VH-VL binders against Diadenylate cyclase (dacZ). Designs and how they scored, part 5

Target 1, 269 residues: Diadenylate cyclase (dacZ), of Haloferax volcanii (d4gzm5)
Amino acid sequence: MAALSELLGDLVADVDGLFLFTPSSSHYEQFAETDVPTVVIAPENTVEAETFVELPLQFQNVKDRIRFGVEGAMEQSIVEAGDTIACNVGTFGGDPDSLVRVRVEENMRSGIYDLFANSRADPGVIRDVFEVAIELGKKGQKGEPVGALFIVGDAGKVMNKSRPLSYNPFEKSHVYVGDPIVNVMLKEFSRLDGAFVISDSGKIVSAYRYLEPSAEGVDIPKGLGARHMAGGAITRDTNATAIVLSESDGLVRAFKGGKMILEIDPEAY

## First folded at step 1 (VH-VL)

Design E09 (framework fv_enfortumab)
Fold by ESMFold2-Fast, scan of step 1:
Structure E09 (fold): chain C 269 residues (1-269), chain A 121 residues (1-121), chain B 107 residues (1-107)
Amino acid sequence: as target 1 above (269 residues)
Amino acid sequence: EVQLVESGGGLVQPGGSLRLSCAASGFTFSSYSMNWVRQAPGKGLEWVSYISSSGSYIYYADSVKGRFTISRDNAKNSLSLQMNSLRDEDTAVYYCARGRYYKSSWYFDLWGQGTTVTVSS
Amino acid sequence: DIQMTQSPSSVSASVGDRVTITCRASQGISSYLAWYQQKPGKAPKFLIYAASSLQSGVPSRFSGSGSGTDFTLTISSLQPEDFATYYCQQYNSYPRTFGGGTKVEIK
């Protein structure tokens, strides 16, 4: 295994950093011998790396995984714009099987790390809502594709910038996203119009909220429907995060600060 | 060495003010959320305040809202807690604690040694 | 606020004993539970996160289990350095809340 470690050292000798995504103990040991600054990006630090960036969602798109790791490392001042890094990542799914060379650029501070790590709402709430949206996108509801709009955090301001479309089934309840029963309710109620409003701590504040969309000043891709415009607008005007499942294309998108931060294909999950 | 060192504790009269500081070293301070946790004599732990890594998001325990202000200076690797309108029940050892991110939230993986605040006439 | 209830408040034990401490949350917190050890006059020391994940350097005789509302910390064979007060803490939502503590005392 020493010869392999020397070969890996030659392959990464001219990079400023090495990014290991979900490495095994064996892979980590081999790369750690190269003297290149090494960052481990994984759901858990099982290899006990000195420099670790926690991965909150198992991004199935390699680009999103790398984007998250780079932004986290920039936030921690491990790398800066102009650096060249080598990413050990699984390009075909599964175990890390590739080394991808990336030049770090300032536009890689796209907000994906901040969306999970530094949002107003608790990060666990954001993760739990993503999981609900992804499952809805994969399975639909009662055999039909559905759309959904989840507004997470800053619930007081969100409620003030919206109106009820119907009675709120959660008005007298004290239930939280992440509870299996509540997640079933969110999936059932997704067939009806309106937004779900979820608090900083994950309490379901309301269903069936009509957000009054104003698209002025919202920076989102052309062609997205009313739920996306409403999500963009509300996140421009509040500190909330919006997670939107599109009925038409089946993709899940996240908005923060009036900007689309992340786009996920549920079929990959 | 990765460490947090608190300072600024002391004896103060009811209604007085005190400013606590926490100096961080051995890690990239600007990458971590920070917290204040206190412990009254002979009692358990009570979370006081949170500040995100950027300083943009701040939370307080209901018992201190409107009286305490948490802040940070990432260029100086320091965390502060400005305590106004102090009450007898604020008497405690105050710890600064580093937030460690796990999947979706933060627990406290690194603690300072604590600084004692006594509110008494 | 999520209330964390620990039991027992104190336990007298001998070296080599198995000690079990329980922690109950008033609401579901999934696995967002940490355990801390505090020795007299010292700051708390982090032991376990995510209900069962042991911090590097913490002896394997410590283990955590549970999910949702009911959690346990077990010390399989108590050592002299383990006499301390133990706290559970939920980190699922704000405000962060701690259990009342369990003091493990020498018999």
Scores: ipSAE 0.000, ipTM 0.394, lowest interface PAE 17.4, mean pLDDT 83

Design E10 (framework fv_enfortumab)
Fold by ESMFold2-Fast, scan of step 1:
Structure E10 (fold): chain C 269 residues (1-269), chain A 122 residues (1-122), chain B 107 residues (1-107)
Amino acid sequence: as target 1 above (269 residues)
Amino acid sequence: EVQLVESGGGLVQPGGSLRLSCAASGFTFSSYSMNWVRQAPGKGLEWVSYISSSGSYIYYADSVKGRFTISRDNAKNSLSLQMNSLRDEDTAVYYCARDRWGDYSYYGMDVWGQGTTVTVSS
Amino acid sequence: DIQMTQSPSSVSASVGDRVTITCRASQDISSWLAWYQQKPGKAPKFLIYAASSLQSGVPSRFSGSGSGTDFTLTISSLQPEDFATYYCQQANSFPYTFGGGTKVEIK
């Protein structure tokens, strides 16, 4: 419907950018003739948009999707602080059903895009570890809630700043995150304490590593326990990313550079 | 200052009940799993019970299972142990102790209270 | 349940002596073993976690070693403040279990 394309153009005429989250071909076509710069944020560029930002994880929280898209667009110099954008995003179901107006500010470079796109580890590795943590948070292990600490990237430094709690079952192995059988192994070994150490390329370097908790120089919310402090501290001291599943509240949190960047509720998935 | 203070101990007859309390200060109580550990006069340490930081996971020593109930109130920074059907062998100093790893229960206990004495005697 | 056996039950030692305390688990507990020090009339003090890691503030003369089923606490040069009872505790599984204790007494 050409008439809808014209109407939608009028609705976004006062903005500096239009952000489309996981648009269908028909939705994309309806916005294609607007004079407003259009950015597509999706797992794959199926609509063949000229300006595309890859979405590595299907964030169920609308705020996290918008944070990711804004930071990505700023990083690619598509928008800058002071611009106003319209975000077409799905709030209730699969199809984009909402239009959210956002004023871009410098403080929106929050680190969420950098966590996936500019971390030392491959973005796919970080995504795969998040998916394991989310599934553990939803289902537990053998019917019981579990906690887990995954340290991703900069594995040589991480190993030097940690100690073994037990025999490393991965000592001589060459297994990688993304293999379905390895995901099963990570879930099984999550029953035991200690951190998993995963390389830049997704190789499982170790299980059962002890990381010293430290709140010094770590920016974490009040009330988070020793596992979160350990994750924060190791990311302060290395270029690694930490992904923590809390046994207590069931939430998954990610740390980079000593800061908590992302908090996910597995129940929303 | 990180501190745990027990209270509620006393003299009780066999078959009676008693409620112990532990007040936490100087740390984020809701982030740590907690334990009760007891010590009979002239004897060694005996672990009694564990409660996770959220209160969802609870474990007991076989000797107290079915008689003792551990609970916590994170809003009040307090831990409790309800002791029913008390026996002579429950006579001990009772300590509350914080697990080192917060959300984990497997690393040992790094902060202890001073203890409260429970005497079960006819 | 995992049974923890400590030996000796007591040891008589002088200042400057090397003291060795042994703890044996009835099944493999990997490195999930803690050591505690208790002085008469006082609450236990945390010394060592993960079999060999020294708690912050504990003097370097204390060391732990071992894995699996056999563990050792060593005091390299006994000081007057070290006369106490020492306990091992497994943290591998519930129920948590303590060793019977080792009393380090003045000669």
Scores: ipSAE 0.006, ipTM 0.390, lowest interface PAE 15.8, mean pLDDT 83

Design E11 (framework fv_enfortumab)
Fold by ESMFold2-Fast, scan of step 1:
Structure E11 (fold): chain C 269 residues (1-269), chain A 122 residues (1-122), chain B 107 residues (1-107)
Amino acid sequence: as target 1 above (269 residues)
Amino acid sequence: EVQLVESGGGLVQPGGSLRLSCAASGFTFSNYAMNWVRQAPGKGLEWVSYISSSGSTIYYADSVKGRFTISRDNAKNSLSLQMNSLRDEDTAVYYCARETYYDILTGYFDYWGQGTTVTVSS
Amino acid sequence: DIQMTQSPSSVSASVGDRVTITCRASQGISSYLAWYQQKPGKAPKFLIYAASTLQSGVPSRFSGSGSGTDFTLTISSLQPEDFATYYCQQLNSYPYTFGGGTKVEIK
């Protein structure tokens, strides 16, 4: 048993950190025997690890899962650019079956961690809206590229800083993002002007909202379309997170605090 | 009826650590976001940290980011603030505060605890 | 960050006086402003939300007004229990910020 523990220790002895993705209790115990700082990345801290990064969604791509964990560890000052880590990940389900060596780089701050961990709304709500934006980016609506603007969280302030462009189809309804039929409605209505306003709890508060932005104090690259400017401005003025799908380039961007925190290609998901 | 009671404050050396707790009673704790607010001796109020009702979303003031960790245990109706690498400037009374939230209206700090005193001194 | 400036920093007043406290935001915050009362050695108490709406149980001598960047808290006829420090807070955007406080003290 000592020989196995020693071999596992040797595999990770020259790294600055060990990242365990969704480990079982037995798997965690084996790796916890090493002298290397260990970080658990999982939806719940069921193994009661001392250093834990919450994984709020299941990434299909292992690279994105690793980047989320790295970003979270960097934000918590567990690792820094220049460090080398070993990531223990599962390829076929069950306990992690692979070890991936990664050199931490500053460009790994993609914004996914900031989007999911530091948004005011619950990460599950952010995930559900993000998935709608990604799906719209991949497939479009009725065979055509579409744009969309989703304002998530702090809905009372968002509503007070906006005005209706049209009748709100969600007036007096109590429907929540994540329901398949609601997602169909969001896709159908994405072709029309205005923003969707979604509460911290995921309730669809409104569609067709015009955001009355001020350009003053907005730290967003010039040349982005009206949806991006509106998303940046409203997030400067509220605690909301904006998720924007560009009709012109097909990219999904996120804004928080008046700044762009994320830019991704839906085809990568 | 609604009560918030802080504990865990004390005297600590610069570079030391303290863990603050806030015990909630009289309401469904798991439905409310919580905040920490501090007040240095003779100074005004300074917001420190936010945690959502589920515990999944967390914000920190820039002055404490990387050093303080907010957490909650909804089964025990408790809020915590782990404070590491404490500095003289962290000397303050620390309050926990409940944030009202409705599906349409973002909240205000409607109930506050009595505060717990943290003194960072050599 | 949105900076909240309160004036005056202190005011000396007598029972029965009208007291006015102002709060100015460095950026527009609509009506997302709260007022709190803090007595020495005690936690702050919530008084007013949405700039002008009194919390249940707060005496009608307290009133709030304003929108955008300029806000006012008024106590129409100061009572002995009103001697305290008053703080405004913006909740329009992260990070949440408080004014520096106004101490209402006995003349």
Scores: ipSAE 0.000, ipTM 0.397, lowest interface PAE 15.3, mean pLDDT 81

Design E12 (framework fv_enfortumab)
Fold by ESMFold2-Fast, scan of step 1:
Structure E12 (fold): chain C 269 residues (1-269), chain A 121 residues (1-121), chain B 107 residues (1-107)
Amino acid sequence: as target 1 above (269 residues)
Amino acid sequence: EVQLVESGGGLVQPGGSLRLSCAASGFTFSSYSMNWVRQAPGKGLEWVSYISGSSSYIYYADSVKGRFTISRDNAKNSLSLQMNSLRDEDTAVYYCARSPDWYDYSGFDYWGQGTTVTVSS
Amino acid sequence: DIQMTQSPSSVSASVGDRVTITCRASQGISRWLAWYQQKPGKAPKFLIYAASSLQSGVPSRFSGSGSGTDFTLTISSLQPEDFATYYCQQAYSFPYTFGGGTKVEIK
């Protein structure tokens, strides 16, 4: 432990900041003695770090985890473009076991932090919808891959820019994302056409919504299917976040402001 | 007719506890998120806490986090705020307020008349 | 957190006057702003939602405008019952935050 601490001290001597992802108390204490500004990125500040960035989704991809931490630190003015940071992350689970050096660039504000922290809907609601999409992508429905389109937040405007394809089974419901029974319902209804509309608070407002905005002029990656185009278009025209599960490739993608912000592989979860 | 009626306010010593209640009527309570908003004597409005219709999402102002607990009982159409470790600065009129966050209303469309909490020795 | 700043903190006006109250957000909140009226000893009354949409039953002399960071509440011809304190509130993100209030009092 002492040998590792000494080696790490040498490796971080020339950096402007140290980013610790989900550290244990003992791991945090080893680095808290350095003169380098230290930032903890985790779901909860259990180590009582002075500088903390909340991690709303447990990203399994190390790159996405680092992207989130860097953008959060830039947003809080902890680091700026031109700084060099050392990111202590876990590659194989548990306490952080890897050290990654990153030079902070102005264009690293890719929107991943903004997607959760500054969206119309609460970060917890966005996280819960991601978890539903990941579960659907990983397990499918009755042995078949499924696609789904979830529009999260700004529900009043989304409803006004859409029309029903069928009667809304949620019109009089008190159902919220994250509830186990909701996963069953969403899985059954994901096979049908249309979008799910979810409120700022996570209530399922509607299923079977046809989104009216045209994808023409939307700057999204070429070759994506109709659900992705619809998600890009509606988020351009509203303050909603779109989370799309592709039936074709099984990936979950998130859109905000008409742009693709995040792409994750459910199989990694 | 939508009606919200608060109760449970009173005089308490610093460090003490109080439980506020809000009785709702005239609407489908479980379909709406609910809030507590307070106002200190002669001061402005301060949002305190939020709870979604299902209780799945709960938020607190930093000034009360760890001390106050919001809860609801949809079968009884009631909202509660358990206040622990009360401080002088918690002295205020506490309002129960409804937020229709599934519609295009960007705020609190109905308020109760408030219940007064005074924290002093 | 999003800070909401109201100006002026108070204004003295006469019946028939046009009154303008400004609310500024520390960051963009699109149109997700509400306005409230509070009379002494009473709970706040919902006036305007989504920056410019008038709540049912609110007199047409009240109007709201703005988007992004700058918002305005206007009372086109002040009536005796309009003497009150007015608050703006952002509903864009948690924590919800209110402006400091503007007291409209008789000149």
Scores: ipSAE 0.007, ipTM 0.460, lowest interface PAE 8.8, mean pLDDT 85

Design E13 (framework fv_enfortumab)
Fold by ESMFold2-Fast, scan of step 1:
Structure E13 (fold): chain C 269 residues (1-269), chain A 122 residues (1-122), chain B 107 residues (1-107)
Amino acid sequence: as target 1 above (269 residues)
Amino acid sequence: EVQLVESGGGLVQPGGSLRLSCAASGFTFSDYYMNWVRQAPGKGLEWVSYISSSGSTIYYADSVKGRFTISRDNAKNSLSLQMNSLRDEDTAVYYCARHEGWSYDYYGMDVWGQGTTVTVSS
Amino acid sequence: DIQMTQSPSSVSASVGDRVTITCRASQGISSYLAWYQQKPGKAPKFLIYAASSLQSGVPSRFSGSGSGTDFTLTISSLQPEDFATYYCQQYHSYPLTFGGGTKVEIK
């Protein structure tokens, strides 16, 4: 008992911060006795930590979880570039089983925290759209792989910078993403070309939108198709967030400010 | 800085016509939806017409359908209301008002012009 | 068309009083309701949207509540500059409709 407490203290003695991902109450209490700044990153603050960063999506990739926690802590001035942190994460699922040492650098302000916390759309809306894209990527539609383009937030500007490809079934409706019935509708409509436009609060504004912004000058990784270029371009020209499901590689990517912020593999979920 | 200015009001006889204009300045006019709202002397507010940011969607109050036509010119930052077959009950101060176009969840007319007076009388 | 009924038509109150204005829709409008303030001889000013959300720059003494058909605007501590007529407005469906207005007079 005493030996374990001493060992944990020694493991974090040379770091500027300790990041605990989804800790149990017992685990948290053990680390709370150290004088190293401790940050809890979890979906809910069940341990009642003084310093807490809400995790809006259960990232299955450990690197994405760490990126989110680091950027959130930098935003709150808990850590700064040049600091070294210890991240206690679950590498093989379940309880935290690994300790990852990370040197904080300014380029770690990648936008992943900003994507969820400071976008025009509510964090829950962005999460709900990611969940739709992930499920669509895992299951496809009627046994076939599908692609989809979701433009989230700043819907008025997005609508002004786009044109209809077909009649909008949502033009007079007041339905919201996150509702299981609406999610079924989004999956059905994804089989047709065009973008879905979703408001700041999650209202489905439109389906079947052709985005008009030029892709010239957009910082997009080589080899990505037209949907990704459209998502990058519209997010450069508006305050919207784009979430893109690739039909060809099955990955979900998010864009904000004309840059690719996040790439996730639906198969891991 | 952000401003809407109406013009074109005046005295007209029943059955006559007037064209109201609304000049926008200090903001990107093409990003906003626009409304005309009127107020008869000593009475409350009455919505008259709506036009979307692109001009593709238009709505009218039943009392003015077939007589009034709303239009906009985004290149000139202007909104218009063509009023035909005017009646005594059209006598009012006419306001143009913008609606923020980047939020479908928060609907409200946040910037209004000073109004232009239309009097239909012989 | 959705009809909006405001009560009272007028109210007289002293500085520091709590004033409540009621607005009733003829059918359910969820939270798609805005409140406006109009001072004599001036254009209306936008106060509240989504029934309860305060517009930027509006004093915190103003608050809105309600959903469905019954809505209330409250001024928690009336100030001299609050002398005005207040209007509710539904934006659930077209045509947009305003309430008849409530005139608040400070005595």
Scores: ipSAE 0.013, ipTM 0.434, lowest interface PAE 8.7, mean pLDDT 84

Design E14 (framework fv_enfortumab)
Fold by ESMFold2-Fast, scan of step 1:
Structure E14 (fold): chain C 269 residues (1-269), chain A 121 residues (1-121), chain B 107 residues (1-107)
Amino acid sequence: as target 1 above (269 residues)
Amino acid sequence: EVQLVESGGGLVQPGGSLRLSCAASGFTFSSYGMNWVRQAPGKGLEWVSYISYSGSTIYYADSVKGRFTISRDNAKNSLSLQMNSLRDEDTAVYYCARELYEYWSGSFDYWGQGTTVTVSS
Amino acid sequence: DIQMTQSPSSVSASVGDRVTITCRASQSISRYLAWYQQKPGKAPKFLIYAASSLQSGVPSRFSGSGSGTDFTLTISSLQPEDFATYYCQQSYSTPRTFGGGTKVEIK
C-alpha cells in the first residue's frame, strides 16, 4: 500500500490544476511546491495562497464544494472547459484525505458561485440567511417542522411585487440578519405565512409578504410547493435571491434568475 | 452632518497610476455602500465603481474594469480608488458618493466636492 | 447596459415658470430612478429617489413621476436657486447609468 502522497503524485503529473479545500499549512506546502497551478478554496486564506477562492458556506456535500470551486475558477479564468483538475477534499474534517479527478465542462457553470459572489446582496448576507434556514430545518420551531421563504436583496422591487398578509413587525426597526436576537425572531416568525424580505446589506425589511406563485418561466423540479414557485418567480422578475425551507421534506433550496441553483439537506449539518 | 472629502487627484501621464481617497465623517461609515462617480470636463456624470458596506461586494463600469480597484477601510472611515493604466479619457472630476440607505439602494444621497484627475502628456 | 435619455438638453426659463424635464430608459426600470441637481463647479445634490419620493430638505416645488421607461421631473414654480443642470439615474441594475443632463438656464 502506497502513501496517499505517492498515489497523488501519479495524478498531479497529468492535471491542469490542483484544487485544495481547507488545507492545513503543512498540506498546502506539500502541494505548493509542485509545478501544477494550485487554487485554495477556504473560508479564510490562512495559508496565504496566491490563488484563493473564498468559500462562503461550509458545504457538507463534497459535490457542492467542488461545484463552487470549479465555477469560481472558471469565472476567474484559472481553468477552462476541457481542463482536468484534481480536487483534494476532506471527508471527516481536518486535513484533506480524499482525491477527486474532474474534467471541467462548460455546463459546470451552474450558478452556485454566482449565487454567492455576484448576487445583488452581499455574500455574507446570503450565507447568514442560509445558516438561519439550515438551523431552522434541523431543529424546527418549538419542536415542530416549519417552512420559510427568505427573499434576499433588491428589496424595493420585491416589496413592489408583493402585498402584506399581516402587520410588519420590522416596519420601524433597523435590525440585521446574523444578529443572534434577530435570527431568533426570524425563526419564531417563520411559523406564520408569508415571505421575509431582506435588503442587500442584510436589513430585515419585512415579514409576512405574499408573493404570487408562478411556474411560468421558472426552472423548478416537479412537485415543489407554492413557496418554491413564489421564490422562483420573484427571482425571475427581480435581482433577488430566494432561500426556501420546505416544511414537507425539510430541504433548503436557493433560487436565482428563476432557476434552482442549490439544494441542501440540513440534517447533514 | 454628513461630509465626504476626496483627495489624491493630480496630473499624470498616460499609462500612469493615481490613488484617490475619500474621508467620511458624520455618519456610521461601516453601515453604507460607497461609490465613485466621475465627470469629464463639460460632460455628464458617469458611474465608476461600487463597494458594499462590508467590502465583500464590488462592481465596476466596463470602461475601468481590470484597471481600477475600489477598497475601503472601515476602521479609518476611508474609501479608496486605485487607478492603473490611466488613459486620456479618464480625465475627470472624481466624486465619492454614499449609497442611499439600503431599501432603495443604487442611488447616491451624499456627494463629496470632488478631486480632479488630469491624464495628459 | 441600460441607456438613459434626457430631453431637452437645455431649456431657457424665467422665475415662476413651470419646468418639465423627461427621462427615458432603454428598458423597464420599474421605479428605480433618481434625480440630481448640479450647479456649476459644485457636486450633484440628491433630489428624488424611487421615481417620486422627495429627499428630506428638498423643496416641495420639485416632484417626480413615472414608472417603467418614461419619467418626468417637474419644478412647479422656478426659483433663482433652481438654475442648474439636472440628471436622472437608474438604480435598477449594474452598471448604474445617468442621463445626459438637462441645463435649466435663465431666459
Scores: ipSAE 0.006, ipTM 0.413, lowest interface PAE 12.1, mean pLDDT 84

Design E15 (framework fv_enfortumab)
Fold by ESMFold2-Fast, scan of step 1:
Formats: sequence, C-alpha cells, structure tokens
Structure E15 (fold): chain C 269 residues (1-269), chain A 126 residues (1-126), chain B 107 residues (1-107)
Amino acid sequence: as target 1 above (269 residues)
Amino acid sequence: EVQLVESGGGLVQPGGSLRLSCAASGFTFSSYSMNWVRQAPGKGLEWVSYISSSGSTIYYADSVKGRFTISRDNAKNSLSLQMNSLRDEDTAVYYCARDRPYYYDSSGWSYYFDYWGQGTTVTVSS
Amino acid sequence: DIQMTQSPSSVSASVGDRVTITCRASQGISSYLAWYQQKPGKAPKFLIYAASSLQSGVPSRFSGSGSGTDFTLTISSLQPEDFATYYCQQANSFPLTFGGGTKVEIK
C-alpha cells in the first residue's frame, strides 16, 4: 500500500550510505529520492551523480567491486569505519539485481583503490597494463599458457635494481603501453624470462630485466613462484607497482608497497 | 589500413535465422571492443550489440536481447552475430564498427565508432 | 534509455554557407558525444568525439561544441561533398543511442 519510493526508503533507512554499482537512470532516481547518502560506482557518471567513484577496471568478482567502492568512499571521507552501507550490485550495463549489507571496517582499506588512484604511475597506465595481463592470461601466446611480469612506474630506480637477461628490444624505441601495436609486442616478448619495465607515463623502458631487490623479506602469500616474490619485493624497494601473470595457475596479481593488493582470474573476464 | 568487411546477409522468412560475420584486418583485432549497428531502410542508426576485446563483456539492445548472440574469434580476426527468431522489424543494413583503442583515458570509458564496415543487408520478408 | 533529439531534420544550403545542427540529450551525458557523417549508400564516417575533438583526417571546417545536454555541429563553409546525413551519438552509457539524423542538401 505504500508508495514505491517510501518502501525503498524504509528498506535502506537504517544504513549510513547507499552504494550503487552501474545503475540505470530509473534505478538511480528511485534510490536518490531517499535521504540516505548515495555513491555511484561505475566506469562513467552517466546518471550525473553528485558523489561518483570511477571504476577503472571491470572487476568480475563482486567482492572486488565492493572493496573498490568502499575504499574509494572512505578515501573521499563519504563513509568511515563503523558505518553500515547497502551495496546494490549486479552486472555492468544494467540495473543491479541484489542488495548486500556491509559494515565498514578499517581493514577494508586494502589498497585496491589506492593501487589505481594513488600509485606513482599514471592511473591509465596501470589500467592498460592490467588489460594486457588479463588478455594474455585468457588467450595465452600461440595457444600456450604464458607468464609475465610488469613493473610499472619509478623506472629509473627499478632499472638500477635490476640487470639485463638479454638485449633490450626497446632500447632505441619510444613506444607506450595502451597502443595496440605495443600490446602485440608485449605479448610476443612475454614468453621470455624477465620483467618489463614501464615508466610513470607508460613508456616501455625495457624487457628482459632480472630484478635484484634487497634481501629483506616481504609479506607475500606463501607458495608463489620466484617472479612473484621478486616483483613483490621490488615494490617495497621502489615506488613501482608490480603486475604478475602466473603461467602455472593463470591468475593475475598486483603488488604495491611490498604486499599483494589484488588477485584476478582472467577466465572470469 | 584498417578494414572491416561484413558478410552473411540475405533474404530470410520471419522466424528464421542468419549468421553475420565481420572480417577485420589492418589492426590488432584482439585489442579492440567491437559493435554491431543497424539501419532500417530510410531510417536512422540503431545500436545492436557490444563485445569487449576479450569477449567476456557483452551488451545487447532490448529489441534483440534473447534472440541475437554476439561472439568473436580473435585468432581468426572475426566478429559474428547469430540472429534467431527474426522479425520484419529486423530488416536493416548491419554494420560492424570498432571502438576507439581500449586504453583508459582520465575521463573514464567512452564508446565511439572510429571505423565502420560497408554493411551487409538483412531482409526479413515472406 | 537516453533519448537523442536532433534538429533540424533537414536543411538546404548553398556552397559556402554556414550550417549548424543541434542535438539534445534527455539527460546529462557530460561531453560523451560523437558526430558521424553518412553519404547515400555508404557507411557512417567518424567526424567528432568528446563533443569537440576533431577526428584525424576530417576537414577543419567541421567543429563541435556543447556539454551536458545541448550540443552543436557546425560546418563553417559548406562544400558539395558535404551533402550527407549527420548523426549525433551519446557515448555515455548502454544502450548507446543515436539522434534521428539531419539531412544536408546542397541547392
């Protein structure tokens, strides 16, 4: 018997914030009529929300989407630890089909938002490298699974903490990640050992680098191979971000500040 | 030089099926999202479907949802549109179109068609 | 869905004339708008993206402006090869939508 907008208001009346992931205009209008602070998390602010958090990667894992939105809202001081929020989440490009209630905790500052928004390298560069790693993980190279190690940002310091394994094919080139031709080159060269070193602005500085971080340990998950360990460790010693595609399990992992921030399954993309 | 060539159009009866193909050349097909756009005789442009560079993200116009299936084969540089349960209102020239390069810009994602094929004609009539 | 209203539906002009076409979105789309040119029997050609950025290879007589809901395409000095139908497209959200088109006829 109550109006629909009043029913929706009652549903979220006891939460401190409402998080809408990729809402349609009609869906957004229904929830915006409530007095609950509303945050839109999407690739583009199509609904012209006053409070918007840009989604830089199409996270297929709902937990990663929620983590990103919560951390972004905390970073912008929209919500704080102790708040209760309602997350309306579903598939990209449509009205979300579920409502998830979440209590915000300080440990939800996992670094996922920080990885894209506050890394030394430009946000678009980090996004472009993730796209390459995900596509490579899904398809492989010539039908075979491959591994890849991308070190993004702080390239001068990374180069000084590494040595060449082979001649650098990029030594005399000025090419940038995100260019379709360069992405083909990265896929071709991924089959060889060593790291790609990419600058803050996305310039491919080198391939085939053997990383030599300091001998101190880092807090990295047990059971990961040497490239994950070296990549993670270099992010402790530099301001770089490491993005690693595992040949053995096919997963893409990102490291910053000596710790693992994100783990993505390319098969879900 | 970027080139997109559509094929598979023809005359079909209502309720029938057709499979359209788009052959891509002159660029790294696997790095680009692709779209199908149609145009009915004497009418304007209508977006039909989107597929991401990897093939994992797919969107459809409500008018074709449940009847059309978009797919791609990155090894063969080809885009496909399987059209089932065809209706008179599906009569149109069908274009395949490439999104601008997939790299992120500081303004977020946008969906622009920088290259188009010449189109293939689908006629649904008894 | 975002509705794109384009005006006028047709215009007749002489070579050298200034032609202005307008496009209005039913809701805000920031600057995420493209313009396309379609000649009879041909596929559309990409002219302008992000409301005002000219695509490489497009003559400088074409320009775009606007943001939010109101946009314009201007041809500063119409040429015979500009006889075509022009379409705006919102690039902001799915479903992607086009304006109804404006037919420009050379007298």
Scores: ipSAE 0.000, ipTM 0.374, lowest interface PAE 20.6, mean pLDDT 82

